# VH-VL binders against Sulfopyruvate decarboxylase subunit alpha (comD), part 11

Target 1, 169 residues: Sulfopyruvate decarboxylase subunit alpha (comD), of Methanocaldococcus jannaschii (p58415)
Amino acid sequence: MRGSLAIYNALKDSNIDFICSVPCANLKNLLKLIEEDKNIINIPATREEEAFGICAGAYLAGKKTAILMQNSGIGNSINAIASLYKTFQIPTLLIISHRGDLKEQIPAQIPMGRWIEKLLDVCEIPTYKPKTPEEAYKLIKYASSYMYKISYPVALLFDALYWEYDLEK

## First folded at step 4 (VH-VL)

Design v40 (from i02a with light chain N33E; framework fv_iscalimab)
Fold by ESMFold2-Fast, scan of step 4:
Structure v40 (fold): chain C 169 residues (1-169), chain A 118 residues (1-118), chain B 112 residues (1-112)
Amino acid sequence: as target 1 above (169 residues)
Amino acid sequence: QVQLVESGGGVVQPGRSLRLSCAASGFTFSSYGMHWVRQAPGKGLEWVAVIWYDGSNKYHADSVKGRFTISRDNSKITLYLQMNSLRTEDTAVYYCARDWLGYYFDYWGQGTLVTVSS
Amino acid sequence: DIVMTQSPLSLTVTPGEPASISCRSSQSLLHSEGYNYLDWYLQKPGQSPQVLISLGSNRASGVPDRFSGSGSGTDFTLKISRVEAEDVGVYYCMQGLETPYTFGPGTKVDIR
C-alpha cells in the first residue's frame, strides 16, 4: 500500500478537501484511504466528464479539489476541459492511473495509453510521471500549489510499475 | 537524462541582434516553464526571463525589457531568446534553466557565450 | 525588487571542517502556503550552476547529507558539515517568490 499511502498523505498534507473519483482497480487502495478520511469530501462519479463538472463547482465554492481517474476518461472529458476549465481558469489536481502503457494486458486500453501524454499536451495540462512513492509525495505537494499559480489543472500519471508499490508491505 | 543545450552565441557588434536556442531532451518539455539566466565574465548570476509551460505568460528583467523576447516552440522542443539592440553590458554566458513547477531551477544547460564588442 | 545579500563573500576551509554561509532577503520569502522561496545553487569551477537546496531546506536529488539549509522569512543559512574538495565553487542563494527572480552575490568556497 505504499504507493497509495504516499499519494493519500500528499493530498492530505496539501489540504485537498474535495475529491471526485471514477473507480478503477489500481485506485482501489487509495480510494479506501480517502473514503475513511472524514476531513475529505469524496464524491464518486459515473463518468470522468461528470467529475470535472462537480470539481469545478466545488472549486467555486472554495474547495481545493482533485480528480481520481483512469487515463481513458480524459477522452470523454475534452469538452469539459476546454469549455469549462480552460475558459474559466479552474485549478484541480488530476491523479491518473495510466493504463495501456507498461505491462498492459487489455488490448483495448493500449491506444489510449499511447496517446494520453499527447492528449494532455493538446489540452495544455502540465503532466508529470512519478516513479516512486517518494517522488509521488513530492510532486503532489508542489503540483497542488502550482495548479493555483497557473490557474489550471495539473496531471500526475501513475503507471503499472508504480502500482506495484501497493503490493508491498 | 535531462539535457539542455544552448546555441546561437557568438561575437556581435553593439546594436545588432542574436537569437539563442536551447534544445531540451529527456523530459516532457511542454510541461515545464523555462528561464534564461546570464553571467557576465567573472561576475554573478543574473536572471533574464521566464516563460510558462504553454507559452501563455512571459516576464523579462528590467535590464532587457523591450530588447529581449523569450519564446518557445513546444513542437520543436526548443526555447528561444531573441536579443535585439545588444549592448556591451549584455556580454555574458547565457544559460537556459528548467522551472520545477514554479518553485526553483532544477536543471541548467552548459551555457552559450555572447560577446558584444566593437 | 527583492535584494539578496550573502556573507561571507569568500571562505577558505580546511578539508573536513564545517562551513556556513548566510543569505538575507530585503523582504520575507515565506509564502502563505508555508514555504520559504529560497534556493541554494552551487557553481563549481568551469561548470554550470546546479541546485543544492530548494525551498529553504529541501535537499536536491543526489546532494549529500552533509549539506543542509535552514532559516525562514529573511534570514537563511547553508551549512556543510564536512567540506570536501569537490565542494569548491561559488554558492548562490536565490529568491523565487516573485519576479524578477534575484540571486545573492555569491560566496566563493575554497579548500586550503
Scores: ipSAE 0.736, ipTM 0.892, lowest interface PAE 1.2, mean pLDDT 91

Design v41 (from i02a with light chain S32D; framework fv_iscalimab)
Fold by ESMFold2-Fast, scan of step 4:
Structure v41 (fold): chain C 169 residues (1-169), chain A 118 residues (1-118), chain B 112 residues (1-112)
Amino acid sequence: as target 1 above (169 residues)
Amino acid sequence: QVQLVESGGGVVQPGRSLRLSCAASGFTFSSYGMHWVRQAPGKGLEWVAVIWYDGSNKYHADSVKGRFTISRDNSKITLYLQMNSLRTEDTAVYYCARDWLGYYFDYWGQGTLVTVSS
Amino acid sequence: DIVMTQSPLSLTVTPGEPASISCRSSQSLLHDNGYNYLDWYLQKPGQSPQVLISLGSNRASGVPDRFSGSGSGTDFTLKISRVEAEDVGVYYCMQGLETPYTFGPGTKVDIR
């Protein structure tokens, strides 16, 4: 099973029905699968803070939400996380493509790659790092229920090695 | 490699206090809830307490409510159990265990023995 | 409180033969999310407990395929297809549906 397919199947099987996304190269295959699914509302956002606002509104309207983004999007969203998500106890699933990890070629991505886990920790968002498609499927299924137990976001970080599974056909 | 190491057990008289510690390593401690489970000599497992990943919610078994308090320090990567007003029936090996996203206990420590005797 | 019971409480098995342990809960462990919050743990002599099966039927990492869990609601079964010497120990079921979390009394498995 390819990386994006495992994530998509887990989101679908978890009854996630509303997704906001900020485009990132590693998310291309996943976004294509979501766009082709008539049972999932997919709203592309121009900025990550906007995605958090839209998903908060969707949750209040009865939707089960996820946000797809690159790790730099968390930096843009700290205020929305604090003032909306923590204040009103809103669940959502964060599917984060982790750039700036080991062997990152673009220097500008390196600082956020080193800070992302600490930033999520400061936000009190429990964070998990699946290594394989099977692990990703299981973690998303567990996380999708756990976020309702804690009434708060749960984050999954997908590193460069994980996205290599998308090169498999 | 996930490791949980309990400490702080020992022999103590009834009515006294002990604080147990559980030092965690090999995972992001602040992302996981934690449990204390005890086992009296020759007896079965008894759940004692749970604390959520961020320390915001705690629950204790009725047998220890008002006497025991679970806590954690995420910066020190350590779980605690403060045990007050100890009774002879509290004699047990105390295990810490990691909570897997609210579903099950996936890793357990080696345990620390608490003996309450006069 | 949810009360957990196990049967049998003690079992002696000839090596290579199957073993079966029953676990019952006083109320349904099936959550609205579709999962049965019933787990199986093994405690080998002198060792800490370890998870064998989670959520009714999911084998934990590193657990041999001779172990299987089944059941739903209030009635659950742990099966070992071919008992080996290293399987000796006490087997506990546990409900993780609500606090207080409760364990069964344990089933002691010995080899004949």
Scores: ipSAE 0.745, ipTM 0.890, lowest interface PAE 1.1, mean pLDDT 91

Design v44 (from i02a with light chain N33D G34S; framework fv_iscalimab)
Fold by ESMFold2-Fast, scan of step 4:
Structure v44 (fold): chain C 169 residues (1-169), chain A 118 residues (1-118), chain B 112 residues (1-112)
Amino acid sequence: as target 1 above (169 residues)
Amino acid sequence: QVQLVESGGGVVQPGRSLRLSCAASGFTFSSYGMHWVRQAPGKGLEWVAVIWYDGSNKYHADSVKGRFTISRDNSKITLYLQMNSLRTEDTAVYYCARDWLGYYFDYWGQGTLVTVSS
Amino acid sequence: DIVMTQSPLSLTVTPGEPASISCRSSQSLLHSDSYNYLDWYLQKPGQSPQVLISLGSNRASGVPDRFSGSGSGTDFTLKISRVEAEDVGVYYCMQGLETPYTFGPGTKVDIR
């Protein structure tokens, strides 16, 4: 589980202490690590736009936040990003499992996989794509500071090849 | 492969204007801040300006403030420096550089020479 | 503005010998995120600057182990354990803590 472990360690070392998640299969190992950490408040959400609302409130209460989701959830969250995050200049880390790109076997996931980088660009969210656990750790550490410099979300996209690192011993 | 290519330099008389361009390739331009840095002949490096990834914020060195304006066009994947009221002390090689998440300059262009002389 | 100073300003090294360059800032470069916003850049003759060390001690990709950065707050050091011919150039420290970003005056390293 090197992939998930690198992300978890980076979040912890970045003092992320409040996480909202909309679970998917690729995030399972990461969510288990977070659930076992008593120093991180972990709130599962039913919808991605709820996660954005909850994390905005947590940020205003002094928490350092991240949202874990798959890319289709960005489509559901455009209004929350615009009317809440951009309008009020709220930082958060977006840890996004990128479906519909590499090795995608479900046809319904393909359009969002093709559009996600363009949707994040329209939202003016700077986006990075780590390819290895080492890159993921480094990028999350840097992004956790950068989101405060820009007072806005920063997104990290993790593709199907990245999650293969979770299969390593 | 990240590449930055500057253009627009040349010889110009004092008081005139030039616009420099920096064409980027090999990365998602709209996710990175950009800088201009200059170097006068035989002298050290001097930071000139920065622009945020989305173009929303700009900062200029006091030596050029009010005369130079940094801008970007994310759809054209290009960074600009509009230089007005040029002075002989603006003579320098002008480099564009990519901002790595507000930490350091990880890639630099080859530079374009601006010579301000009568 | 944060003022950056370097010493020495010029250094001639016998090939294979070590070199050390000092950089000082007029105020602390340690940010609340626990990083020192001090970077080292190398400009080889006729070339553009390139990053060597970021955040005080992080070696950039492709930079040999013979280069190392150390220090915190206002006092920083770049060390080259064995200077090679390809290391000739001008070395600049830079603070990235706040605008305006400022460079040191540069240290010219040459070989005998």
Scores: ipSAE 0.749, ipTM 0.892, lowest interface PAE 1.1, mean pLDDT 91

Design v49 (from i02a with light chain N58E; framework fv_iscalimab)
Fold by ESMFold2-Fast, scan of step 4:
Structure v49 (fold): chain C 169 residues (1-169), chain A 118 residues (1-118), chain B 112 residues (1-112)
Amino acid sequence: as target 1 above (169 residues)
Amino acid sequence: QVQLVESGGGVVQPGRSLRLSCAASGFTFSSYGMHWVRQAPGKGLEWVAVIWYDGSNKYHADSVKGRFTISRDNSKITLYLQMNSLRTEDTAVYYCARDWLGYYFDYWGQGTLVTVSS
Amino acid sequence: DIVMTQSPLSLTVTPGEPASISCRSSQSLLHSNGYNYLDWYLQKPGQSPQVLISLGSERASGVPDRFSGSGSGTDFTLKISRVEAEDVGVYYCMQGLETPYTFGPGTKVDIR
């Protein structure tokens, strides 16, 4: 589980203390690590739009927030990003499992997989794509500070090849 | 492969204008801030200007403030530096550089020479 | 503005010998996030600058382990454990803590 462990360690080392998550299969190992950490508040959300609302409130209460989701959730969240995050300049870290790239088996995920980088660009969210656990740790560490400099979300996209690191012994 | 290629330099008389361009490739340009840094012949590096990833914030060194303007076109994947009221002390090689999430400059272009001479 | 100084300004090293360059800032570069916003760049003759070390001590991708950075606050050091011919050039420290970003004057490293 090197992939998930690198992300978890980076979130912890960046003092992220409030996480909203919309579960998906690729995030399963990461969510278990977070759930077992008593220093991180983990709130499961039914919809990604809901997660954006909850994290905005947590930020206003002094928390350092991250949202864990798959890329299709950005489509559900465009209005929250525009009306809440952009309007009020709210930082959060987006940890996005990139579905619909590479060898996607679910047809409904394919269009969003092709559009996600363009949608994030339209939302003016700077987006980075770590390829290894070492790169993921470094990027999350840097992004967690950068989001405060820009007062806006920063996104990290994790593709299907990245999650194969969770299968390594 | 990340590449930055500057162009637009040349010889110009004091008081005139030049516009420099930096063409980027190999990365998502719209996710990175960009800098201009210059180097006078035989001298050290001097930071000139920065623009944020979305173009929303710009900062210029005091030596060029009011004369130079940094800008970008994310759809054209190009960074610009509009240089007005040029002075002989603006003579330098001008580099564009990519901003790594507000921490350091991870990639630099090859530079373009601007010579301000009568 | 934060003023950066380097010492020495020029250094000639026998190949295989170590080299050390000091960088000092007029105020602390330690941010509240715990990082020192001090970078080292190398400009080889006729080439563009390239990053060597970021955040005081983190080697950039592809940089040999014979390069190391240390220090905190206002005093920083770049060390090369064994200088090689390809290390010839001018080394600059830079503060990235606040605008205007400022470079040191540079240290020219040559070999005998």
Scores: ipSAE 0.744, ipTM 0.888, lowest interface PAE 1.1, mean pLDDT 91

Design v50 (from i02a with light chain L55E; framework fv_iscalimab)
Fold by ESMFold2-Fast, scan of step 4:
Structure v50 (fold): chain C 169 residues (1-169), chain A 118 residues (1-118), chain B 112 residues (1-112)
Amino acid sequence: as target 1 above (169 residues)
Amino acid sequence: QVQLVESGGGVVQPGRSLRLSCAASGFTFSSYGMHWVRQAPGKGLEWVAVIWYDGSNKYHADSVKGRFTISRDNSKITLYLQMNSLRTEDTAVYYCARDWLGYYFDYWGQGTLVTVSS
Amino acid sequence: DIVMTQSPLSLTVTPGEPASISCRSSQSLLHSNGYNYLDWYLQKPGQSPQVLISEGSNRASGVPDRFSGSGSGTDFTLKISRVEAEDVGVYYCMQGLETPYTFGPGTKVDIR
């Protein structure tokens, strides 16, 4: 679970203390690590747009937040990103499992997999794509500070090849 | 392959204007802040300007403030430096550089020479 | 403005010998996030600058391990354990803590 462990360690070392999550298969190992950490508040959400609302409230209450989600959830969240995050300049870290890219087996995931980078660009959310656990750790550490400099979300996209690191160790 | 290619330099008279361009490729341009850095012949590096990833925030060195304006077009994947009221002391090679999440300049272009002389 | 100074401004090294360059800032570059906003760049003759070290001590990708950075706050050092011919150039420290970003005056390294 080397992939998930690198993300978890980076979140911990960045003092992320409030996480909303919408579970998906690729995030399972990461969610287990977070659920077992008593120093991190972990709120499961039914929908991604709900997670954005919850994390905005947590940020205003002084928490350092992250949202764990699948890329398909961005489509439902555009209004919350515009009306809440952009309008009020709210930082959060987006840890996105990128479905519908190379080697996607589920046809329904393919369109959003192709559009996600363009949708994040329309939302003016800077987006990075770590390829290894070492890159993921470094990028999350940098992104956790950068989101406060820009006062806005920063997104990390994790593709199918990245999640293979959870299978190897 | 990350590449930054500057263009638009040349010889101009004092008081005139020039616009420099920096064409980016090999990365998601709209996710990175960008800088202009200059170097006068035989001298050291001098930071000129920065623009945030979305174009919302800009900062300029005091030596160029009011005369130079940094801008970007994310749809054209290009960074610009509009240089007005040029002075002989503006003579330098102008580099564009990519900002790595506010920490350091990880990639630099090859530079374009601007010579301001009568 | 944060003022950056370097010492020495020039040095000539016999191949295979070590070299050390100091950089000082007029105020602390240590941010509350725990990072020192101090970078080292190398400009080889006729080439563009390239990053060597970031956050005071983190070696950039592709940079040989003979290069190392150390220090915190206002005092930083770049060390080359065994100087090679390809290391000739001007070394600059830079602070990225606040605008305007400022470079040191540069240290010219030559080989005998």
Scores: ipSAE 0.756, ipTM 0.895, lowest interface PAE 1.0, mean pLDDT 91

Design v59 (from i02a with heavy chain N57D, light chain N33E N58D; framework fv_iscalimab)
Fold by ESMFold2-Fast, scan of step 4:
Structure v59 (fold): chain C 169 residues (1-169), chain A 118 residues (1-118), chain B 112 residues (1-112)
Amino acid sequence: as target 1 above (169 residues)
Amino acid sequence: QVQLVESGGGVVQPGRSLRLSCAASGFTFSSYGMHWVRQAPGKGLEWVAVIWYDGSDKYHADSVKGRFTISRDNSKITLYLQMNSLRTEDTAVYYCARDWLGYYFDYWGQGTLVTVSS
Amino acid sequence: DIVMTQSPLSLTVTPGEPASISCRSSQSLLHSEGYNYLDWYLQKPGQSPQVLISLGSDRASGVPDRFSGSGSGTDFTLKISRVEAEDVGVYYCMQGLETPYTFGPGTKVDIR
């Protein structure tokens, strides 16, 4: 699971200590690594907008936060992004599994897959797309510092090709 | 394939104005901060200005503050430098450069020469 | 403003031999997160600058492993383990910790 290991190691090396997650199939291996790490608080959320609220509170309490989610969750989080994150200048790292792009088998996922980059752009969230585990590690390290410089979320999109690295030995 | 192409340079008399443009392609322009860096003939690099990814914040070097203004149009995928009250010491090749998440400048344009002389 | 200095300002290296360039900042570039905001750039004759190293020691994508950066706080070193003809140019360190961003004066590397 090289893909998930690279993300996990980067989060650890960036001192991310509070993670809120909305589970999906592509995030399974990453979530196992995080759940077994006693130095990271991991709070599962029922919906993505709840994760944004929880992480905003954690940040105000001094935590360095990340949210793990799939791209469809951005749609129901617009109000939290606008009213909490933009208004109060809250940093967080968004680790987004990008559904609805290449190889998408579920028709309902396709519209959001095509819109996600434009939707993040409307929210003024800088977005990056790592192609390999090596890129993911470096991008997460850079993004975890950059989010504090801009006092706002930074998003990383992980597509279907990236998650194929979790199938490698 | 990331590309940055500067334009708008030329010969101009002291006290006049020029507007430089930097056309970006091959990446999501609205996700990256942008810089202007200049280099006088035979001299070293001098940072000029930065603009954040969303245009919300800008900083200029003291040598150009009040005379130069950095701006961007994310819809047109273009970075600008408005240069007013030009002085002979502003003569330089002007590069636009992409800001890699606040850490370093990962891509640079080919530069455009501005010559300020009487 | 943070002042950057480099030493030497010029050096000539026999091909295949090592080279070392020092960079010093007037203030610590170590951020509270543990990163040094110090970058190295190379400008080859007639070309635009290109990034070599960021965060003091993180080699940029596509940069050969013969380049390495080290140091922390105020003292930094760029090393080339074996200088090749394509390495000729001017090397600049830069601090990205705070505005105004500042470059060192540059070190000109030639071969013979």
Scores: ipSAE 0.557, ipTM 0.847, lowest interface PAE 2.1, mean pLDDT 90

Design v61 (from i02a with heavy chain G33A V50Y, light chain N58D L97D; framework fv_iscalimab)
Fold by ESMFold2-Fast, scan of step 4:
Structure v61 (fold): chain C 169 residues (1-169), chain A 118 residues (1-118), chain B 112 residues (1-112)
Amino acid sequence: as target 1 above (169 residues)
Amino acid sequence: QVQLVESGGGVVQPGRSLRLSCAASGFTFSSYAMHWVRQAPGKGLEWVAYIWYDGSNKYHADSVKGRFTISRDNSKITLYLQMNSLRTEDTAVYYCARDWLGYYFDYWGQGTLVTVSS
Amino acid sequence: DIVMTQSPLSLTVTPGEPASISCRSSQSLLHSNGYNYLDWYLQKPGQSPQVLISLGSDRASGVPDRFSGSGSGTDFTLKISRVEAEDVGVYYCMQGDETPYTFGPGTKVDIR
């Protein structure tokens, strides 16, 4: 769980206090850490577009927000990103589990795995890909401040190799 | 492996124009803000220009404002510096540098020499 | 504009001796997020600048433990506990707090 622990510690140390999540298998350990933390409001959402709406409201209420999701959820969130986040200059941190690229066993997920970086680019969301827990911790710390400088989301993309750190001791 | 390769430098007469290019590789160019920094022969580093990751905001040092324009083409993965009305004091090695999430310049190119002389 | 100054401007060190370089800013670089937006760069002879220390005290990847940064607000120090031949070059502090970004004048470190 080194992978999830590094992300959790970075979110906590960055004073992220409101998280909306759409669960997936790779985020399981991270979500357990967040759910056990009484200082973080964690709202599960049924769809990723719903998560963007909820976090926008939380930001307006003074919260420091993050959204946890799988990359396929970006597809159904394009309108919320354009009409809400870009239009009203809303910061949030996107913690995205990247499916459909490395080691993907489910054919239906392959197209989105190949398109996700291009879709984030079309949305003008700066995207970073940490490869180790140490990189993840530093990138999240920097990104949590950077999103306020640009007044817009920043995305961190975690691939299948990153989640193997959750199996290490 | 992050690489930044500058080109377009050379010898030019005062009053002329040059366009510098910085070709990036090894990272998602469109996610990083970029800088131009110059160094006159035997002198220290001087920041010249800065552009946001999406090209929406640009900043220039007062010494070059109105003469130099920073731009980028994310599709070509290239940063530019258009230099107009060149002066002898613009003679310098010009470096492009990558901005690490608004904190510091983590990678620099090898530089390209611009010599403005008659 | 924030003015950056360094002292000394030139330093010759016997191998294995410590070295210390001071950097001062004309206004505080301490942000409300708790970070000091001060960085240290090294330019070795004939090479491009490279980052050594960011945010006052964070060593960049691959930078030896003998380099350390300290200070807060307007007064910062770069220390090298044991100077080696490979450390020869010009050291620059830079403020990244606001545009225009400004560098110190540089400190030239030579080995005796």
Scores: ipSAE 0.697, ipTM 0.877, lowest interface PAE 1.3, mean pLDDT 90

